# Ledger of designs, part 22: VHH binders against Pleckstrin homology domain-containing family S member 1 (PLEKHS1)

Target 1, 116 residues: Pleckstrin homology domain-containing family S member 1 (PLEKHS1), of Homo sapiens (Human) (q5sxh7r14to129)
Amino acid sequence: EVCKQDYFIKSPPSQLFSSVTSWKKRFFILSKAGEKSFSLSYYKDHHHRGSIEIDQNSSVEVGISSQEKMQSVQKMFKCHPDEVMSIRTTNREYFLIGHDREKIKDWVSFMSSFRQ
Short names: E, the ipSAE of ESMFold2; O, the ipSAE of OpenDDE; V2, 0.75 times the mean of E and O plus 0.25 times the DockQ between their complexes.

## First folded at step 24 (VHH; framework vhh_7yz9_2)

Design s2 (from s1 with Y32N; at its last look DockQ between E and O 0.11; V2 from the best seeds 0.00; counts 0 for: pae E 9.2 > 2, placed apart)
Fold by OpenDDE, look of step 24:
Formats: structure tokens, sequence, C-alpha cells
Structure s2 (fold): chain B 116 residues (1-116), chain A 119 residues (1-119)
């Protein structure tokens, strides 16, 4: 079941966090995977490039909790903190940058509501 | 036609070292990110390391501090220096190339080179 879809700029692995060119714009599709889980797949030109598995052990929030990282992202992309969401899984932390604060809030709220 | 040819695999004792090479042809090597994956029978292929065209390197946690990925653009070759090898590093190692790197997807693959680490 497809729930949401939109474009976001996806953060690279932590080692490349400060590399602007390592952040990639992708098309994201959020699908219901289980009762309290989602699969967030991302695509480039309709090609599947990866997926983020979001379950009860994940955390989703608006912004970035680390002020240092948030400031870095703001500097790199000239974005508002509310235009960013963090997805922390057991394997990795992702930062997704959008251009609409309300959409970010909506995405975070939606994913959070089903995981509780 | 894109082509990747791995070499350097073999049998090595635990704690030993091995250097894999991957020679690329059919594309502009210096414009592509290169990576290494590994796979064991019955399991999914897992990423090991990749290096961007700018020279940035990324490693899986399981190999950090032991493996080093590097590239020689003049030779169209990417290397994986594997030190302090462990039995759990035993796998078929695949070279991968892409115009735009991602941890989960590369565009082109080699045929693989087997690495066996004995206890």
Amino acid sequence: as target 1 above (116 residues)
Amino acid sequence: QWQLVESGGGLVQAGGSLRLSCTASGFTFSKNAMGWYRQTAGNEREWVAFITWEGYTVYADSVKGRFTISRDNAKNTVYLQMNSLKPEDTAVYYCAATDEYDEWSFDYWGQGTPVTVSS
C-alpha cells in the first residue's frame, strides 16, 4: 500500500555528511510494510536505488537533533530546520531535506502515528 | 560495453592480507564511483566499500580499520586492500561501478573473485 510520495534530498553515509555533492535528490515512495512498519523506497529516474525500513525501533522527527549537524545542513543547503526530517534506524540515520515545512510535518506525523 | 574484471582472490590465513584489483573498461573510469561488495552462498550481497570519483571513501562497519579502497584512474583500476582478515570475510567479492553511487545499488558488476580466509 503506497501511502506517500515526494522528492527529498537524501543524506549520504555519515563519512560523507559534509560533502554537498554526496547528498542526492531522490523520489521517495512510502509504503505500508506491516501493522506498524513502513518501507521507504527511493528512486532515480524510476530506478530503485534503495530502501529505508522503518519500524518500532526507528525514530522519525522534524529537524536534526544535533545542532552542529543542523547548522551544517543549513549552511550547505540554505534550508530551514523544519524543512528537514531525520529517520534513525538500527542500521543508519538518514536526513531528508524537503522544501515544504508542512509536508515534512505531515510525513513525520504520519509515520509516527502508525508506529505507536 | 561496460566491463569489470576482478582479480586477487584466493586462500589466506586468518590475520593475513590480500589485495583485490578491479580493472574497468568501456566507460570513463574517472567519472564513476567504484565499489566492492561481497556475497556468501544463500545470503544477500552486502556492500563493503566504495570510493567516489572525487576520492571520498566509505566503509561498512565490519571492515572499517581493516580494509582500504583506492583507485588509480590512469590504470582504470580500483583496489581493495584487505588486512587483518577474518574467517567471516570469506565470500565472493564483486567489483561495482556507477555514475552515481548508493549503498544499495550500482549499475555494473564484475563476475566476482573468491576470497577464503581459513582459521
Scores: ipSAE 0.025, ipTM 0.446, lowest interface PAE 3.9, mean pLDDT 89
Fold by ESMFold2, look of step 24:
Structure s2 (fold): chain B 116 residues (1-116), chain A 119 residues (1-119)
Amino acid sequence: as target 1 above (116 residues)
Amino acid sequence: QWQLVESGGGLVQAGGSLRLSCTASGFTFSKNAMGWYRQTAGNEREWVAFITWEGYTVYADSVKGRFTISRDNAKNTVYLQMNSLKPEDTAVYYCAATDEYDEWSFDYWGQGTPVTVSS
């Protein structure tokens, strides 16, 4: 079942982190995948591009733990740390920029709630 | 900043062979799907071959059996071995990469290497 949906700017692979044009705006749909897991699918022009598995092996937080990376994102997008969420999976770390602190907090809290 | 750089293009007679290389700088593509496209003047870009990060390959019907895509992640390079070339294969060949673990859209493109197949 669809739980949440919205647009975010998604980070590129880590080697391209500093390339602003490699950050892509995607439409995200968050759906339950199991009792304690979510599937976060993303789209361009209504076409499915990929998904992020959110489960016990992943972490979701507001901001970016690396101060150097957080400062770089702030410079690139002129955003507050609370306008970014970090999702770390076993395969990759994703940064999603929402430009809305309340949206970011709401999404992070929602995705983290299955742990408690 | 990143770049995909193609090389190995040139002029070749029909029936001949060329091996194209595409090397990434500024990122490594071990988790990206890679592909080759080609474009003739005035026409849209045409897909040629695709290879996933797991090594699965898919080819356009027009090149199946003649072209082979491969990758060497240690050298950050993808190859297109083109055999039994025909004049219809004349085009500018582009290397492309998806985002990590994305199999549906090529977001990163090289500048192209021209291939001309005569007679």
Scores: ipSAE 0.011, ipTM 0.220, lowest interface PAE 9.2, mean pLDDT 83
ESMFold2 (binder alone), look of step 24: mean pLDDT 79; pTM 0.803

Design s3 (from r4 with T58I; at its last look DockQ between E and O 0.41; V2 from the best seeds 0.00; counts 0 for: pae E 3.1 > 2)
Fold by OpenDDE, look of step 24:
Structure s3 (fold): chain B 116 residues (1-116), chain A 119 residues (1-119)
Amino acid sequence: as target 1 above (116 residues)
Amino acid sequence: QWQLVESGGGLVQAGGSLRLSCTASGFTFSKYAMGWYRQTAGNEREWVAFITWEGYTIYADSVKGRFTISRDNAKNTVYLQMNSLKPEDTAVYYCAATDEYDEWSFDYWGQGTPVTVSS
């Protein structure tokens, strides 16, 4: 079941965090995976590139909790903190950059509501 | 049409060295991260090393300090210098290209070159 779709700039693995060109704009599809879980798949030109599994062990929030990382992202992309969402899974932390604060808030709220 | 062609595989004694090459064509090489994977029969393919378009290098823990990945954009070629080889390095080595560095993301894939390390 598809819940939401949008474009975001996706952070690379932590080793390449400071590499601005390693951040890629991808098309994201949020789908319901279980009662309290989602699968967030991202695509390049309609080709599936990967998925983020979001469950009760994940954390979803607006912005980036680390001030240092947030400042770095702001410098790289000239974005507002509220235009970024963080998804922390057991395996990796993702940062997704949008262009609409309300949209980011809506995405975070939606994913959070189903996990409660 | 894109193509990745690996070469340099062969038989080598433990402790020896080998240098793999992968020549790319059919895409803008300088905009892609290049990587090496390896696979043994009956096992999952594992990544070995990546080098990004910016020259950042990342290695699997099992090869750190022994393997070196490099690239020559003028030749559209990525290299894997393999030193201090071990029998457990025996595998078919594959070249891969991607414009997005993630463990499971790739755009192009070579046919592989076999590496055998004898005891």
Scores: ipSAE 0.256, ipTM 0.635, lowest interface PAE 2.0, mean pLDDT 92
Fold by ESMFold2, look of step 24:
Structure s3 (fold): chain B 116 residues (1-116), chain A 119 residues (1-119)
Amino acid sequence: as target 1 above (116 residues)
Amino acid sequence: QWQLVESGGGLVQAGGSLRLSCTASGFTFSKYAMGWYRQTAGNEREWVAFITWEGYTIYADSVKGRFTISRDNAKNTVYLQMNSLKPEDTAVYYCAATDEYDEWSFDYWGQGTPVTVSS
């Protein structure tokens, strides 16, 4: 079941963090994957490019906890910290930029709701 | 059919230089990111350098400052300039290509070119 969908600018793998051209606009579809998990799939031009598993071993938060990284993202994209969400999984950290503070808050709140 | 062909390997004295080339065919080279890997006998392949299709470069710490990756899209070729070579750089060097690097999953691999750095 599709829960949410929208466009975000997605961070590259950490080794390419400073490569502005490696940050890509993707279409995201958030779906339930189980009772306490979501699958966040992303697409380029309707082509599936990857998935992020969101479960009890991951975290989702507004902004970026690293001050250095948050400052870099603000410089690269001229955005407010509240326009970015961080998703940390067991293997990788993702940053999604929405340029809409209320959208970011809504998505983070929704994805975090199953932890309560 | 796709192909990646490496060349430029050989025997070199420590402190010397080599330039490796990898020529691609059978796919749209400009849409692919390129990497160099190396492998010694009995060990896993290790990453050396990577260049995105936009031209951004990254290097393993062990080669940073000594090796330079570059690409020429008009010639469908990626290069690895290897300077200040050390005996520990001795390996078979492989070229690899991917059109998606979120998972570092490479679609195409070359057969490798051996490099020996003697003391």
Scores: ipSAE 0.312, ipTM 0.684, lowest interface PAE 3.1, mean pLDDT 90
ESMFold2 (binder alone), look of step 24: mean pLDDT 83; pTM 0.839

Design s4 (from s1 with D99S; at its last look DockQ between E and O 0.20; V2 from the best seeds 0.00; counts 0 for: pae O 2.8 > 2, placed apart)
Fold by OpenDDE, look of step 24:
Structure s4 (fold): chain B 116 residues (1-116), chain A 119 residues (1-119)
Amino acid sequence: as target 1 above (116 residues)
Amino acid sequence: QWQLVESGGGLVQAGGSLRLSCTASGFTFSKYAMGWYRQTAGNEREWVAFITWEGYTVYADSVKGRFTISRDNAKNTVYLQMNSLKPEDTAVYYCAATSEYDEWSFDYWGQGTPVTVSS
């Protein structure tokens, strides 16, 4: 079941965090995977490039908890903190940058509500 | 036609070292990020290390501090220096290339080179 779709700039692995060119714009599709889990797949030109598995062990929030990282992202992309979404999974932490605070809030709220 | 050819695999004792090479042809090597994956029978292929065209490196947690990825654009070759090898590093190691870095998608794959680490 497809729940949401949108474009985001996706953060690279942590080692490349400061590499602006390593942040990639992708088309994201959020789908229900289980009762309290989602699969967040991302695409380039309709080609599947990867997926983020979000379950009860994951955390989703608006902004970036680390002030240092948040400031870095703001500097790199000239974005508002509320235009960023953090997804922390067991294996990796993702930062997704949008251009609409309300959309970010909506995405975070939606994913959070199903994981309660 | 593009090609990736891995070499350097073999048998090594635990704690030993091995250096893998992957030579590319048929595409503009300097414009591609290069990576190493590994796979054991019956398991999913897992990423090991990546190096971008700018020289940034990324490592899986399981190999950090032990493996080093590097590239020589003049030779169209990417290397994986593997030190302090463990039995759990035993796998077929695959070379991969992508024109746009992404840990899950690569344009080209090699045929693989086997690495066996004995106890």
Scores: ipSAE 0.102, ipTM 0.529, lowest interface PAE 2.8, mean pLDDT 91
Fold by ESMFold2, look of step 24:
Structure s4 (fold): chain B 116 residues (1-116), chain A 119 residues (1-119)
Amino acid sequence: as target 1 above (116 residues)
Amino acid sequence: QWQLVESGGGLVQAGGSLRLSCTASGFTFSKYAMGWYRQTAGNEREWVAFITWEGYTVYADSVKGRFTISRDNAKNTVYLQMNSLKPEDTAVYYCAATSEYDEWSFDYWGQGTPVTVSS
């Protein structure tokens, strides 16, 4: 059921958004959770730290829709918008920074494949 | 195995100050981020302040400018300096520790120290 795996720099909880040292590199494993859903688990040094549920109630986009937040991330990490993906769930918004814009596009496209 | 012990709570007049401390044992304190929460009767615990293991601090809006969180890794202790106290600050205050804050959740909790701010 494992579909994709790779490293990304993950945003901290929103309270710590402006703390650059609170953005952490994590290993992500994307797995099918149902016909139209995925579970995106993340790890530090092989220890499970959390998961993100991707389903019809979530959204996945290349870049960050908030101009202010996108500019802040670009300043903090010297990255292009196409090197970042945003995942919004009912409980939280996550920003994942990759090192390869084509990888970001591929992941976003894959996770969005169940949308009508 | 692990322990978090709060102290410094008590009764204080509005406008006054208190310093809470929380001493840790049974885990590598310098590898943990620390937080303070508070709880009033009939309500859920409310986050107050957080300090990362690197020393970055962040506060709830209701306490910004009045409370200061700090840590002394040599003494395995986190502090909460509470100034300009208001009656609405009355609560049981808990310290908490987490080795990682990905889910904004804590591994260890203290037993709490009550703080009462009278008019």
Scores: ipSAE 0.435, ipTM 0.728, lowest interface PAE 2.0, mean pLDDT 90
ESMFold2 (binder alone), look of step 24: mean pLDDT 83; pTM 0.842

Design s5 (from s1 with S105T; at its last look DockQ between E and O 0.22; V2 from the best seeds 0.00; counts 0 for: pae E 2.6 > 2, placed apart)
Fold by OpenDDE, look of step 24:
Order: structure tokens, then sequence, then C-alpha cells
Structure s5 (fold): chain B 116 residues (1-116), chain A 119 residues (1-119)
């Protein structure tokens, strides 16, 4: 079941965090995987490139908790903190940059509501 | 049209060295991470090494300390220096390109170059 779709700039692995060119724009599709879980798949030119599994062990929030990282992202992309969402899974932390604060808030709220 | 062309494969004795090259065309080489894979008949393709556009390198555990990946953006070429070769390194080696190596999905593949390491 597809819930939401949008474009985001996806953060690279942690070792390439400060490499602006390593952040890639992808098309994201949020689908409900279980009662309280989601699969967030991303695509390039309609080709599936990967998925983020979001469950009760994951954390989803607006912005980036680390001030240093947030400032770095702001400098790299000239974005507002509220235009970024963090998805922390057991395996990795993702940062997704949008261009609409309300959309980011909506995405985070939606994913959070189903995990409660 | 894009193209990846591998070269440098051949027969080498165990403990020897070999240098593979992969020349790219038809896409903006400097914006892609380049990698090497290898495959033997009947087996899955195995990841060997990657180098990002900025020169960050990653290696499979099986080749760490023996293989070195590098690139020359002016020549649109990625290299794999293979030292201390072992018989288990015998395989067809493939060049690959991707704009995001961490996604493990590749935009372009070469046709491969065979490497045989004799005992």
Amino acid sequence: as target 1 above (116 residues)
Amino acid sequence: QWQLVESGGGLVQAGGSLRLSCTASGFTFSKYAMGWYRQTAGNEREWVAFITWEGYTVYADSVKGRFTISRDNAKNTVYLQMNSLKPEDTAVYYCAATDEYDEWTFDYWGQGTPVTVSS
C-alpha cells in the first residue's frame, strides 16, 4: 500500500557526509509494510535503488539532532532545519532533504503516528 | 552511447601482479563512482573494490592490502592494481559505474576481462 511519494536529497554513508556531491536526489515511495512498519523505497529514473525499513526500532524526526551536522547540511544545501528529516534505523541513519517544511512535517507525523 | 571497456587480464603465477584498466565513455566519468567486480562460472558476482569521484576507496576483505583501486579522470579510466595474487583470485573481472556506490545498483557494466592465477 503506497502512502506517500516525493523527491528528497538522500544522505550518503557517514564517511561521505561532508561530500555535497555524495548526496543524491531520489524519488521516494513510502509504503506500509506492516501494522506499524513502513518500507521507504527510493528510485532513480524509475529504477529501484534501495529501501529503508522503518519499524518500532527506528526513529523519525524533523531536522538533525546534532547541531554540528545540521549546520553542515545547512551550509551545503542552504536549507532550513525544518526542511530535513532524520530516519535512524538499526543499521544506518538517513537524512532526507526536502524543500517544503510542511511536507517534511507531514511525512514525519505520518510515519510517527503509525508507529505509536 | 556509454561504454566500459576492461583490459589487462591474463595469466599470472601465484604471488604475481597484474594491473587492470577500465576506460569509460559516453557519460560524465568524474561524477561516477567506479568499481570492480569478479565472477567465476556458476557463482555470484563478487564485489572487489570501489572508488568514488573524490577518491574515497573501499575494498572487500578478501583483497584488502593486496589490491589497489585508482582512477584518472583525465583519461576516464579506473585501474585495479592486483598484487600478491592467489589462485582464488581467478575470475572474470568486471568494471562498473554508479552515481551512488552505497546503493549497490549500477548504471553501467563492462564486458569483463579474464584473470587466471596459476598455482
Scores: ipSAE 0.360, ipTM 0.705, lowest interface PAE 1.3, mean pLDDT 93
Fold by ESMFold2, look of step 24:
Structure s5 (fold): chain B 116 residues (1-116), chain A 119 residues (1-119)
Amino acid sequence: as target 1 above (116 residues)
Amino acid sequence: QWQLVESGGGLVQAGGSLRLSCTASGFTFSKYAMGWYRQTAGNEREWVAFITWEGYTVYADSVKGRFTISRDNAKNTVYLQMNSLKPEDTAVYYCAATDEYDEWTFDYWGQGTPVTVSS
């Protein structure tokens, strides 16, 4: 069911990547969607805004693999790479910023566990 | 009742300029992000430019450096200044509005204004 929940700053659509004000704080709820998949739903003030489907075709990593994008995010938010996770799906790439390095590591490890 | 009305389209020679306007009514304009799209017959609408309610602007690669989007909240109007026009810019131009751009979706659309760029 519900596995994890917390607040993160979520990246905007790729067209608006460099727009700091377009990055939005959202409440995220991670739930099992099947034996090898998760659904990561996000909310603004308890109103559902969207979902990220995480399955075998997705990737979840600490930091951002593009050095240029990682540097940009560090500049915009004054954060360390290990305070960011990236989620790539078939439809979109998402960057989620937290303030707790261990929480980012824990979330990434958890969401990656079904690939073992 | 909300409304988006485009104007300023027409016929122009290649290399020329046009300024499109889109006037909004029936909603609080300053709380909406605005975009311009264009469409040729038989094709999907193509995004051209976007301006957030915070004032951040972004452009499709095909128009960067030639087109400028701006807004005037006092007049409830968004503009598209189109310079150095090319025949491939020929299309019907649509204004669009959204009060949430997190998923890159637009709910209000104008009727469109045709732009023809002659060789």
Scores: ipSAE 0.337, ipTM 0.699, lowest interface PAE 2.6, mean pLDDT 90
ESMFold2 (binder alone), look of step 24: mean pLDDT 83; pTM 0.838

Design s6 (from s1 with Y101F; at its last look DockQ between E and O 0.45; V2 from the best seeds 0.00; counts 0 for: pae E 5.9 > 2)
Fold by OpenDDE, look of step 24:
Structure s6 (fold): chain B 116 residues (1-116), chain A 119 residues (1-119)
Amino acid sequence: as target 1 above (116 residues)
Amino acid sequence: QWQLVESGGGLVQAGGSLRLSCTASGFTFSKYAMGWYRQTAGNEREWVAFITWEGYTVYADSVKGRFTISRDNAKNTVYLQMNSLKPEDTAVYYCAATDEFDEWSFDYWGQGTPVTVSS
């Protein structure tokens, strides 16, 4: 079941956080995976490039909790903190940058509501 | 047609060194991050090192301080200098190209070159 879809700039692995061009714009599709879980798949030119599994052990929030990282992202992409979404899984932390604060809020709220 | 061709594999004694090369063709080399994976029979493929188009390098913890990845865009070639080799480094080493650095994301994939490190 497809719940949401949109474009976001996706952060690279932590080792390349400061590599601006390593942040890639991808098309994301959020699908319901279980009772309280989602699969967030991302695509390049309609080709599946990866998926983020979001469950009860994950955290989703607006912005970036680390002020240092948030400032870095703002500097790199000239974005508002509220235009960023953080997804922390057991394996990795993702930062997704959008261009609409209301959309980011909506995505975070939606995913959070099903995980409660 | 795109192609990645690895070379430089072979037999080496523990503590020795080996230099792998991977030559790319059929795509815009400078637009891709280049990397090396390795795999042993019956096991999952693991990433070893990547170098971005900007020259940023990333290494698996198991090879940090021993392996060095570099690239020559004029030659469309990526290199893996492997020093202080260990028997556990024995594997088939694969070259990969991707516009997105991630352990399992790649656009192009080589046929591999075997590396055997004897005790």
Scores: ipSAE 0.229, ipTM 0.610, lowest interface PAE 2.0, mean pLDDT 92
Fold by ESMFold2, look of step 24:
Structure s6 (fold): chain B 116 residues (1-116), chain A 119 residues (1-119)
Amino acid sequence: as target 1 above (116 residues)
Amino acid sequence: QWQLVESGGGLVQAGGSLRLSCTASGFTFSKYAMGWYRQTAGNEREWVAFITWEGYTVYADSVKGRFTISRDNAKNTVYLQMNSLKPEDTAVYYCAATDEFDEWSFDYWGQGTPVTVSS
């Protein structure tokens, strides 16, 4: 069921985007939810905090397409665009910071595989 | 046991001002983010304003420029200064507290203070 797991810094709800202390380090577990969908659950100290449903209507990308937002994240976390992934669902957009470009590329490629 | 007690509500003419207060007890106030919500009869509660333990503030579009949220950790109190009030601001106002922003879940809620804005 578990496909991947690791720590990322997760963006807060959009209203708190500019609040650096509102970005939280979470443990993420990526699991298959169906042939073309994933469930990405996140935890604090082994306690479930929420989940992100990733399906055919979702978008997963390396970096942040908004230049303004990408520049803000780079300033806040002193990271490169390739160390961030964006996940857009029908309900919300999430930004995950990994500080490891190969990890970010690997996760994005894996989650995007259902588009092939 | 925890408490959140709102005060400062009442009747005010349109264009006027009110200052709401919410005093907390029974939990470590400085570890909690605080919010104000409002509700009219038959409707879901509407978020109004939010302030983190470090003082970062966020507002709903409908109140930006008119309302100001602030906190005084020494007095365990969060405030909502409401200026340029409109009849549409008429509601019961609730104070809420959470130690985490994920999913916008709130641990503690006050009983509410009614605000009526007359034309």
Scores: ipSAE 0.026, ipTM 0.440, lowest interface PAE 5.9, mean pLDDT 86
ESMFold2 (binder alone), look of step 24: mean pLDDT 83; pTM 0.837

